# VHH binders against Phosphatidylinositide 4-phosphatase SAC2 (inpp5f): the designs that were tried, part 3

Target 1, 352 residues: Phosphatidylinositide 4-phosphatase SAC2 (inpp5f), of Danio rerio (Zebrafish) (Brachydanio rerio) (a8e7c5r167to518)
Amino acid sequence: YKIFMDSDSFYYSLTYDLTNTVQRQGELGKSDQPLWKRVDDRFFWNKHMIKDLVDLQAPQVDFWVIPIIQGFVQVEELVVNYNESSDEERSSPETPLQEPTCVDDIHPRFTVALISRRSRHRAGMRYKRRGVDTDGHVANYVETEQLIHVHSHTLSFVQTRGSVPVFWSQAGYRYNPRPRIEKGERETMPYFASHFEKEVETYKKLVIINLVDQNGREKIIGDAYLKQVLLYNNPNLTYVSFDFHEHCRGMKFENVQTLTDAIYDIITDMRWAWVDQAGVICQQEGIFRVNCMDCLDRTNVVQAAIARVIMEQQLKKLGVMPPEQPLPLKCYRIYQVMWANNGDTISRQYAG
Below, E stands for the ipSAE of ESMFold2; O stands for the ipSAE of OpenDDE; V2 stands for 0.75 times the mean of E and O plus 0.25 times the DockQ between their complexes.

## First folded at step 1 (VHH)

Design f1 (framework vhh_6fv0_2)
Fold by ESMFold2-Fast, scan of step 1:
Structure f1 (fold): chain B 352 residues (1-352), chain A 122 residues (1-122)
Amino acid sequence: as target 1 above (352 residues)
Amino acid sequence: QVQLQESGGGLVQPGGSLRLSCAASGFTFSSYWMYWVRQAPEKGLEWVSTINTGGGSTYYKDSVKGRFTVSRDNAKNTLYLQMNSLKPEDAAQYYCAKDEYGWDSEGYFDYRGQGTQVTVSS
């Protein structure tokens, strides 16, 4: 697959549908419909040009429209080699560097890909009106898919992030005092329900991970969210609150393991999508919907930690990773860089 | 009620030093983490440094590590930022900030002061 990048982190491919997860592509099956009619509308950023081409009665429009997403794409090939030096600053000229082909042939390899798809609904920087709108769309909505490829096997795990789906706002400056709830529960419910009904239709079950602080200025938003979830009373929603500041104080983001340990059974029960040449082996049964006030550093760290747990389960199942031993440190370094790049890209798109 | 008053800014040559102060009132200063943030003209607000309640734990933006030192005097309700080896890129309005509970690296705070201007000129 050839993937192209343009300014403002727009991506496209001539051969692959970047708008759909592996699981959604399987659900669509083989269709004789043109690619642009099968794409996920939420992530189809050049959709407006379809109308213009149809209105002009352009010939063979099906061959001219290539779907474009905005977000992030990174692909890396990793080698599971426990005999490699962990320090590339090794200065000693001990042996010639020519060992790759022979050694690489006997070590397991896998490809990891990370794709983030920003919703075209409510695009742009938002400082004032956040949350849900009257169409049921939320600010800062991103779908992130982590792919693992090993020979003929493709495995996928998907998470979402987005604003708390109530009507709330913050004054025009980023540092203005406490956010405000703009509508009561009664007035909010149709739009809150609209948002989650669409999410349940797409993802079946949702595990909400709320990273909004339980104390201080953010509490009003967290309290409104929990109250609305309880009033809505949908059995397909599970609500988890995590005090990020309490457990991950300062720059010690590794303490997020407290959260992943606490929800380990939920992570495992959700499973992942798994496809080979013969067809579908397994499906993901639900999705994590992770939120903070503006979906920046905290959300990215939590999603990366959950995705790492899933990757390790997938690699153990494939026999690529031993059951009682972590991956080589070099693999984790590359993985951390991929997720850091994802977070930085999303932050730039929303913060400017 | 809560008041934060920054001082100590001024004009300095590259390689020079300045010490910023923030006088806090209207809250129990010794019970809160404190922050320094800055904003250059035509640029967004950026986090510079964090100090815990007792002063034993400090954190810094990568570009200022080794050059800036944050400290506090709980008896005087005062926060300090010692700035050494100043660079032109450090020129900005500097703000003292209080967070009642949580914080994040993107610079969300409950309160901030009026600021003090730092100018680095040859």
Scores: ipSAE 0.000, ipTM 0.120, lowest interface PAE 19.2, mean pLDDT 75

Design f10 (framework vhh_6fv0_2)
Fold by ESMFold2-Fast, scan of step 1:
Structure f10 (fold): chain B 352 residues (1-352), chain A 123 residues (1-123)
Amino acid sequence: as target 1 above (352 residues)
Amino acid sequence: QVQLQESGGGLVQPGGSLRLSCAASGFTFSDYYMYWVRQAPEKGLEWVSTISSSGSTIYYKDSVKGRFTVSRDNAKNTLYLQMNSLKPEDAAQYYCAKGGWELLDEYYYMDVRGQGTQVTVSS
């Protein structure tokens, strides 16, 4: 399968459905249907093109519509080589073939891919009104899927991010505007419930990671969110609050480990999707829904940390990573760059 | 202990140019997002530009796009704002600010702000 990037972070493939996760594609089963008939409508950015082509009675309409997502795609092949300079140091211009025993098949390798899919609902720059709308859609909604591929095995782990699903807004300019709650709890509940009912139907169980500051200007949004979750009282929702600003400012990676250590059992219990040539081995049974006030920089750091824990568990199960040893530093450097590029791309799309 | 010191402000005619600098000390400059913000008399603090820790991600306020350019030199711990085609509405005290975390969010509060440098635009 080949993935193409169009201008402005639009991606498509002629044969692969970029709108669906590996797990959702498996649930749909094998089909001879054209891609556009089996896509996830949330991420189908050129959907309006179908109406025009059908109305035109275009011949072989199935060949005219290629599903396009907006978001991010990056794919990297990583080699598990604990001598990080072995290839560069021992490859000689005078004797390029001097060490044939130090070939790629001596070291385990795996492919990691990162795909972010931006919802077409409430598209464009950040709206003055944030949060949830009367259609149950939230601002800044993105589904991010991390894929690991080794030989015949494909493993997938999915997370979502989106605005706090209450009715809220910010003042008229972009630097630290004071947020306001626009509707009370009773008026909000049908739309809050609509959002989470759709999420539970799609992802089964949700672990909410709320990164909104618990003090200062953001507190009003965090308080409204917690109150609404408590009133909604859905057993499929787990609510976790983490004061990212207080704990992670200045030393983000060490402090994020505090969060991932605290929720390690939740991360492990969620599992991941795992398929091979024989079929489905494992399914992801829930999803992290991560938010800050605008779901940008804090969210990316936390999602990357959670996804790293999952990747290490997956690689140990595949025998690619030793049980008692981390990956080579070179592997983590490439991984960190991939996640940084993901966050950078998403923030450009929403911060405008 | 964390310090930001702005310079380069002054009086300029409409259509003129100024280059602002911000010298940073007391923290690992290359780890943090940096911001330019401004405040005109009787107005609130207004965001102007954001630059990521590496310099690869840059955002501007709509009214300054195409006229202002933010840049940074991590080796010199210095942030810059090149201002071209200045308008009377650009007159303000300009501050550089350190982000509260190392990442992208122009909506979140500044961790530390400098003392500022005054930009005056008049005929």
Scores: ipSAE 0.000, ipTM 0.142, lowest interface PAE 18.7, mean pLDDT 75

Design f11 (framework vhh_6fv0_2)
Fold by ESMFold2-Fast, scan of step 1:
Structure f11 (fold): chain B 352 residues (1-352), chain A 124 residues (1-124)
Amino acid sequence: as target 1 above (352 residues)
Amino acid sequence: QVQLQESGGGLVQPGGSLRLSCAASGFTFSDYYMYWVRQAPEKGLEWVSTISSSGSTIYYKDSVKGRFTVSRDNAKNTLYLQMNSLKPEDAAQYYCARETYFPGSDWYYGMDVRGQGTQVTVSS
């Protein structure tokens, strides 16, 4: 398939459904229906074109609408070559070239793809009203899928992010905006429940990772979230609070490993989607829903760390990565850049 | 002993330019990849740029590509960030940071030494 960029943040493909994860495409089954009839409505940004084409009785209407997502797409092929990595910047002065080596059949290789899909609901509501709305949609909602492709194998791991699903707001462009809770727990519950009922229907189980600070100005939002989760009492929800400022203070981002180590069993038990020529081998059993209040960087860092743990498990399972050795440095640098680009693109979509 | 010290921040109007410097001491600067990261008020830490130990490999945050240029002078143990066409969104405390050395700890934000920062303010 080919993926086209209509602008810095809009993507489409003529043959591949960018709105659905690998697992959802499998769950929909094989269909002779046109791509646009099978899409996930949440991420179908040009849906309005269907009405106009039908109203005009346009010939071959099924060929006239190509689903467009807003978000991010990046695809990279990585070669597991330990010799190539040792020739990087730390090589002797007599090493003449820092040139890329050609791919060959001796070294394992894999494709990694990162796809982020921004919800079409609540576009443009970012500054005045945050959280959940009366339709159960949340601000800043993005589904991110990491794909690994090796030979005939396609492996997928999905995470979501979004605003804390209570009614809250902040001042617009103010230097240090203070958040405010707009509705009480009883008034909030129908909309909070609506959001999570939709999420449970789609993803079955949710592990909520709350990155809102446990102290200071963000505490009011974190407290409201935890209280609402407890009152809702849905057995399909697991709540994890991680104090990003406490654990990552002084810009020790390696301390994100404290979180991934603490939830390692949850990450491993969640598994991933895995398909090959014979069909479905494995399914992802649940999803991480990561949230912060205002800083999208915290969410991106945490999602990247979780996705890396999954990628390493997947590559070891496929025999692409040795069980007791990390990937070559070059592979991690490309991976880091992909996730950095993802975070930057999402931040720009919500900032202007 | 081991220290990083940023300088060159200040107040600039939108569209203006600033050149940040980071003086490194107490370690072999030429052996390490270096980062520029920033933190705006009410925001978390945000990666801006990475430069390899020799200066031959460089990465940028998408929103600063074409506007910012990172460079280094290993003879002077100094890292630079040339910032052009500054936007209000670029206003932040800017930090330089030393990369963690070992594979697997060489993360996008992976750092074992960070400077005190230099403030960049963009206002009209």
Scores: ipSAE 0.000, ipTM 0.201, lowest interface PAE 18.4, mean pLDDT 76

Design f12 (framework vhh_6fv0_2)
Fold by ESMFold2-Fast, scan of step 1:
Structure f12 (fold): chain B 352 residues (1-352), chain A 122 residues (1-122)
Amino acid sequence: as target 1 above (352 residues)
Amino acid sequence: QVQLQESGGGLVQPGGSLRLSCAASGFTFSDYYMYWVRQAPEKGLEWVSTISSSGSTIYYKDSVKGRFTVSRDNAKNTLYLQMNSLKPEDAAQYYCAKLSDYGDYEWSFDYRGQGTQVTVSS
């Protein structure tokens, strides 16, 4: 298949359903239905332009309607070659090696794909009306899927991000305006519940990672969030709070190790989707829903760190990565660039 | 204290060129992605360009691709936007922007300078 990029971070494929995760595609099974009839409506960005034709059941719609997502797609092939990734190698080129041509045949290879799907609901600039709306949709909602492909194996791990699902707002382009809570807990609950009922139906279990500061102006949003979670009392929700102000300064990937260490058992227990030619081997049993006030830099760093832990577990399971050794530095450099590109693209979409 | 100071705006005729500069201080410039955003009269803020910390990864708004070039000089803590073939629709206040450093400050583009005005008229 081919994946095409059109204009400002819109992606499509003629054969692959970019709107559904590997796991959701497996759940739908083999279908003779056109792609647009099988898509996840949340990420079907061109639906509004064809809604009248779709609603009329026009036969020609099936011929020309290609589902388009807005978000991010990047695919990289990585080679596990410790010799090339040595940080002790000199800048000067080595003496040419004749025999190492055959070494390329013995190095494990794997493909990493990163797909972010921005919800078509609540699209627009994040600086005005935030949070949840009366339809239960949240601002800045994005589903991010990390795929690992080795031979016939496809492994997938999915996370979501979005605004804290209470009614809140912030004033325009002013420096550090204070957020406001617009509705009390009783008025908020039906819409908060609507959001999480949809999420639980789709993902089964949710681990909420709240990155909102535990002090300062963000605290009002974090306090409101925790209070609604506790009042909602859904056993399929687990709430984790991480104070980024205390633990992390700067945008360094490694600075979130404290969080990933603390939730390592939760990460491991969630598992991942795993399919091969024989069918489904494993299912992901839940999802991380990562929130900060703005759902940008902090969220991207945390999701990248969690996804890295999962990738390493997957690669060790497949025998692509040694159990007692990290990946070559070259692999991590490419991986970090992929996740940085993801974060920047999502940030840009909220700004433009 | 994060400070961003834009300069280089002015009045140009359609088809003209301008080079915008942004002097950054109060943070480790070489560690951060930088952004150019603009706001035309009676319109919202609009993203124009992104450049990675090293300068190797660059994105542009579709309407400016091929006409605008973003670059940076990490040794001078300076961000640039070379604007060629300017059109009337490019007239706006242009801002250099940095996203919040998580935990310290809270906003996308809350670190932006005073801006520099670009006017395109015959």
Scores: ipSAE 0.000, ipTM 0.136, lowest interface PAE 18.0, mean pLDDT 74

Design f2 (framework vhh_6fv0_2; at its last look DockQ between E and O 0.06; V2 from the best seeds 0.00; counts 0 for: pae E 18.1 > 2, placed apart)
Fold by OpenDDE, look of step 2:
Structure f2 (fold): chain B 352 residues (1-352), chain A 123 residues (1-123)
Amino acid sequence: as target 1 above (352 residues)
Amino acid sequence: QVQLQESGGGLVQPGGSLRLSCAASGFTFSSYWMYWVRQAPEKGLEWVSTINTGGGSTYYKDSVKGRFTVSRDNAKNTLYLQMNSLKPEDAAQYYCATDLYYESGSYDEFDYRGQGTQVTVSS
């Protein structure tokens, strides 16, 4: 049961933990603990609101406290049919996707869900929140989980986004001010390390996809990021730079394939979470941490591209898709709209 | 392909008026911040005005406040700059610009900028 609360930004479920990934839920196992005690604290948006209830120490409170996430949730039923033509291109990505109608029951079907959960730490408006703090939290951190369900199989692939984990800012929000570094390398090091130590603890390995421009006004932030990675020198961190602006200039988003092709082996080796009736089949062995400057449009496009590669691999393994073909065009369009909606929703949240 | 094309520049006397236009194509015009910037001889690129084409919010350089008005027509994918009470110091090449992939850039670099239109103010 998913209930939408306010402006499609807040989500809760009475029966499902929206704060934890399929993989984390598996790791936690069966528990008699109430839902709010099992949640991932990072994504428990209304934690501060339940303090008074918890302080009552009444057993009944456990049933009334429902964890809420801020983020995005969309679920679609898709049909694999290569004979279907794509619907007309939507002019506005903000328009919610209509439920797909299935014509033929003979075609394979699968459910796809997209869940983004925003960290309650340092959540703020664009330009007001940037970089890392002394607690190792980065501005506008979002975990995004793509779920596929086929018969008794549930597959999950998780990615994260967050501000570049150095001390940096932009002076104002009115007219896109130039970013600047606020602290030196030496001063930044322990906090950079703190952030990634926590991330590595959670996700085992991180593949950083930095989309910050390699030239121009953003370069200083990109350079600072790389320098910290090099100084930190952790074998569980892989750093990949992709100049999205350069490669995709002119709205050539298809050129993101250059990146996904380049990191294809990394994507494949990372695997995904896979659970069936018998239990855990496999686990995701790392995570992509994707960022640009504001972690919005560019980040969303790249995450969608990576997730698409994974989806196709998953569906082929499940026998839902033939090995020689890409995702059907109609499925792809729906997929694109879902991710677009995800991006737009997160963007609105960033705007306040 | 993203294109920005400025027009409407010309020679005007001090105190005169001009209306600049920028025709935009190749992107969803109604979803971005659009900018007017200018470059005078031997000076760097400077911000003049910006408008959020979706929400309609506008901002101006202090020196042009009350004299210049930025507007847009989303149906025509066109950006405008009404310049009144022009001064000699307003003389410059005027450019329409935008950032499409991210909205935190500076004024000296844009994802896209037109070829510009020349504004000359002389008695």
Scores: ipSAE 0.008, ipTM 0.296, lowest interface PAE 11.7, mean pLDDT 87
Fold by ESMFold2-Fast, scan of step 1:
Structure f2 (fold): chain B 352 residues (1-352), chain A 123 residues (1-123)
Amino acid sequence: as target 1 above (352 residues)
Amino acid sequence: QVQLQESGGGLVQPGGSLRLSCAASGFTFSSYWMYWVRQAPEKGLEWVSTINTGGGSTYYKDSVKGRFTVSRDNAKNTLYLQMNSLKPEDAAQYYCATDLYYESGSYDEFDYRGQGTQVTVSS
């Protein structure tokens, strides 16, 4: 598929629906509705064009409206080659003279793609009110999909991030004032429930990863979230709290392994979307919904760590990665750059 | 040691039904996704069905959807495939399979499969 970038952080494709995950595209199947009616409205940034064209009764509108997402797209082809230049040079004198061999033909390769889709709801730089609104939308909502392609196999793993879905506010990063809860639990519940009912309908089961500090000024938001989850009492929600600062002091992000080790069985049982020429082999059974209060870096690091665990399971399953050995360092360098670019792009301010 | 043993195959006329079973041992059956795969003469290995750990989610090859039903009994360490409205095209050796994420060292999608059970569809 060809993917185009219209401006910094806007992406479109003439041949692929960027608003839907692989799994959602499969669920929609062959629809009698035109493409623009099948797209995921949450990520359909040029939706206003549809209304104008429909209102004008423009002919063949279905062929003229190409869905545009705002967010991030990066695609890389990786080769699983454990040889370092020093090791290759050291062993070359021992290699018998023969016709040149294409190294890429003897090493496994795979494509990794990362797509982040920002919700068009509540996307704004000057939004002082955080959390959930009266339509059930949350601030800073992003769906991130990691794709692995090997031969005829396409594998997809999806995560979401967004604000804690209670009514709360904070004046901004520069002055860093104490967060405030704006509504009580009973007043909040219809909107909290609306948010999670939509999430459960879309993703079936949710594992909430709360990265809000458990002590200090952020505690009020974490406490409100946990209390609301308990009052809501939905068996499709699993709540996990991780004290990011306790385990990752001074931005020692390698300590995120403590979290991924603790939830390894949850990650593994969630599975991934897996499609080949025979059909749908399995589907992702749930989603991680990761949140922090104000620092997007925490969310990005945690999502990258979870996605890495899934990628390694997928590559081992496909025989691309050995079962007891990590990928070559070069592969992880490219992977880390992809996720860093994702985080940077989501945190950037978009031109008006 | 992981062992998978299929049974329940046989000769059936078109439109008939068969129920396949797979007895699993040597691993914590309830912790692993299970699969049914088949291989017809002169054809490659073909995925047929998937079932998750708890049995609540099932997936099927498009051509068998609506005719085949996969299920599992974690208390008995047994996987099942109910096959209805069998067609000549369904004739194959049927295998149950699983993957152990830490044991895979090949390009095969499934780390382990049993010896199989033969399904023949003929008048």
Scores: ipSAE 0.014, ipTM 0.556, lowest interface PAE 8.3, mean pLDDT 78
Fold by ESMFold2, look of step 2:
Structure f2 (fold): chain B 352 residues (1-352), chain A 123 residues (1-123)
Amino acid sequence: as target 1 above (352 residues)
Amino acid sequence: QVQLQESGGGLVQPGGSLRLSCAASGFTFSSYWMYWVRQAPEKGLEWVSTINTGGGSTYYKDSVKGRFTVSRDNAKNTLYLQMNSLKPEDAAQYYCATDLYYESGSYDEFDYRGQGTQVTVSS
């Protein structure tokens, strides 16, 4: 597999296009062209730094121009072994029963990877950026791809996050800052539409998961979002709201399951990309777009929960995970750490 | 300028009742979620209760459910906790708190909390 190098949250590969999902690479097909000529422009971060070299169009430059993304990459190999916890708990202090044994490595294994790609548009590295601009780009836009690899099978599930695409700010160095709508409903319509027309062109269907509180200071932003969705009236756009604080009160983040249970059929109908030695077996038929106010903590928790539902379906279909039985606790702990690292990295990149 | 001031603590016998109050100023009280948390000796900060902006939804730690009632009066900028059937394990310093920015779910560091009021339950 490809070599990943983390230098201040920038990643590259000599042979793999990190800017494109497994699905988009399959859609592009085979090509003799160098990687940088086939990139997804949204995530091509070193484009500006080497513009003069790229403009030369020389074959020698093609070899030395390697696409770089900003985001997050983590890869873990997991083992499905249900016996580890049970063996340790059966001993007694007076009559130990656990003896060392030679255990063959016969348990199922799978690889989980996360690749997050931050859009270079409206990156906001010094000033907190919110909402949409006049080009239809939104602040803190990140595409996160969760990969599962088992034997010759590569499975991929993709989600996006991004700021509410209206004109708003929360530029308060005041003690009690509140969000502010900067443009009226009618003025906002063409820019909201511009953003989502690009999204529908790329992903075909979108399911918006809006985590903004429906009461209190965030209400003005959530109301503006819903109004624009209704005015845009695109049948490929589905709007779902979930009041994260109401359902996850008392730091009970396990209650995100209320959301995933409620939309379970939508998650299942979304499907995922599946590629093996024979080629493309199936494709993801849309995307979840998740947001809260700045698309950080709440967004990351919900995306992890949705991706976990998909991962379990994928592993059951491949026979790695038995029906009606969860994965071993160690597997879920590693999964949770991977998504926590993703959230922390995205947060540093947005706030820094 | 945000200030939270708890009151109403004191000494009670097991099975007794207390009503805590929290006076809020320096922010639009009716727009924010409010929390009760407590800290007992040798323990970390423990969540007790939550109430949403309008008071229509209330939430409780399992060990106090059915005994404690949280409420608020947005006209008076005041949060309340009615504590009935008090037990020795309820003895703690009680704080009201708010998280003005809503992004963190951590109990360990609310953005704002008061100085607290002591609840003591004598056996």
Scores: ipSAE 0.000, ipTM 0.125, lowest interface PAE 18.1, mean pLDDT 77
ESMFold2 (binder alone), look of step 2: mean pLDDT 80; pTM 0.806

Design f3 (framework vhh_6fv0_2)
Fold by ESMFold2-Fast, scan of step 1:
Structure f3 (fold): chain B 352 residues (1-352), chain A 123 residues (1-123)
Amino acid sequence: as target 1 above (352 residues)
Amino acid sequence: QVQLQESGGGLVQPGGSLRLSCAASGFTFSSYWMYWVRQAPEKGLEWVSTINTGGGSTYYKDSVKGRFTVSRDNAKNTLYLQMNSLKPEDAAQYYCARGYEDSWYLEYYFDYRGQGTQVTVSS
């Protein structure tokens, strides 16, 4: 599969549907519908070209329009070679430094891919209006899929992020911006419900991870969110609050792990999509919906931590990773840089 | 490309002071949270201090709180660490790093950290 980058943030592929997760592609099956009718409309950024090509009486529209996503794509092949991470690599000339190191077939290897798909709805609205709109769309909506590929096995884990789905805004002065609740609970409920009904239809179950500060100016938004979730009372929604600044203040490794440890059973029960040459082995049963207010960096950090837990479970189950030791240091460096690039790209798309 | 260049390290007696500087280039410095991290011989990276984009919010490792002060000058693309009342336990290579509030990525998000500046505290 080949993926092309058009401009700084648009991606397409001639052979792969970037708008759909592995699981959604499996659910659609091999349809006789042309490609552009099978894509996920939320992430189909050049959809307007379909009308123009139909209006021009183009002979075969499925050959003329290739779906383009806005977001992020990075693919890396990682080799599980503990010698690459050892201090012995930096030691005396007992290591053959003059010969190119060739990866041999005795070391396990896997491909990790990270795909983020920005919703075309509410594009550019983050600055003026946030939260949910009257169509049930939220600002800052991104679907992120982490793929692991080993031989014939493809494993996928999907998370979403988006604005708190109440009517709120943050405008005014750069010096001290304050969020405002624009509508009451009764006025909000139809649109809040519309948003989550669409999410439940797509993802079955949602685990909401709220990273809004529990103190200070962000508290008003967090309180509104929790109250609306409780009033909505949907058994397919689980609500988790994590005070990122309180727990992760000062870059403490154990504080991020406190969250992943606390929700470990939820992570494990959600599972992942798994496909081989014979077909579907298992499906992801739910999705994490992660949100913060001002800083998109918090959301990226938490999603990366959850995705790492899943990746390690997947690699251990595939026999690629030993059960009693971490991956080589080099593998984690590449993985962490990949997630950092994802966060930087998404942040820039919403800032300007 | 992102570059971070630390300076101001050296040898001091216990109780002494040093001011570290980090010159940043290749990115919009004012848009990023900045970090000071350190590594003593045969130990892992240790977080020391964090400063937000505007410089109004600062965070410190408990053992340096009240002794160290982080600041930034966005007009000069420069990060600072004022270190007072230095203790032998503060001896380490000090690195300036660009990034998020991410303790999980402490070692590896900082692939874009500088070469570091050595701080030695001896009697």
Scores: ipSAE 0.000, ipTM 0.144, lowest interface PAE 15.7, mean pLDDT 75

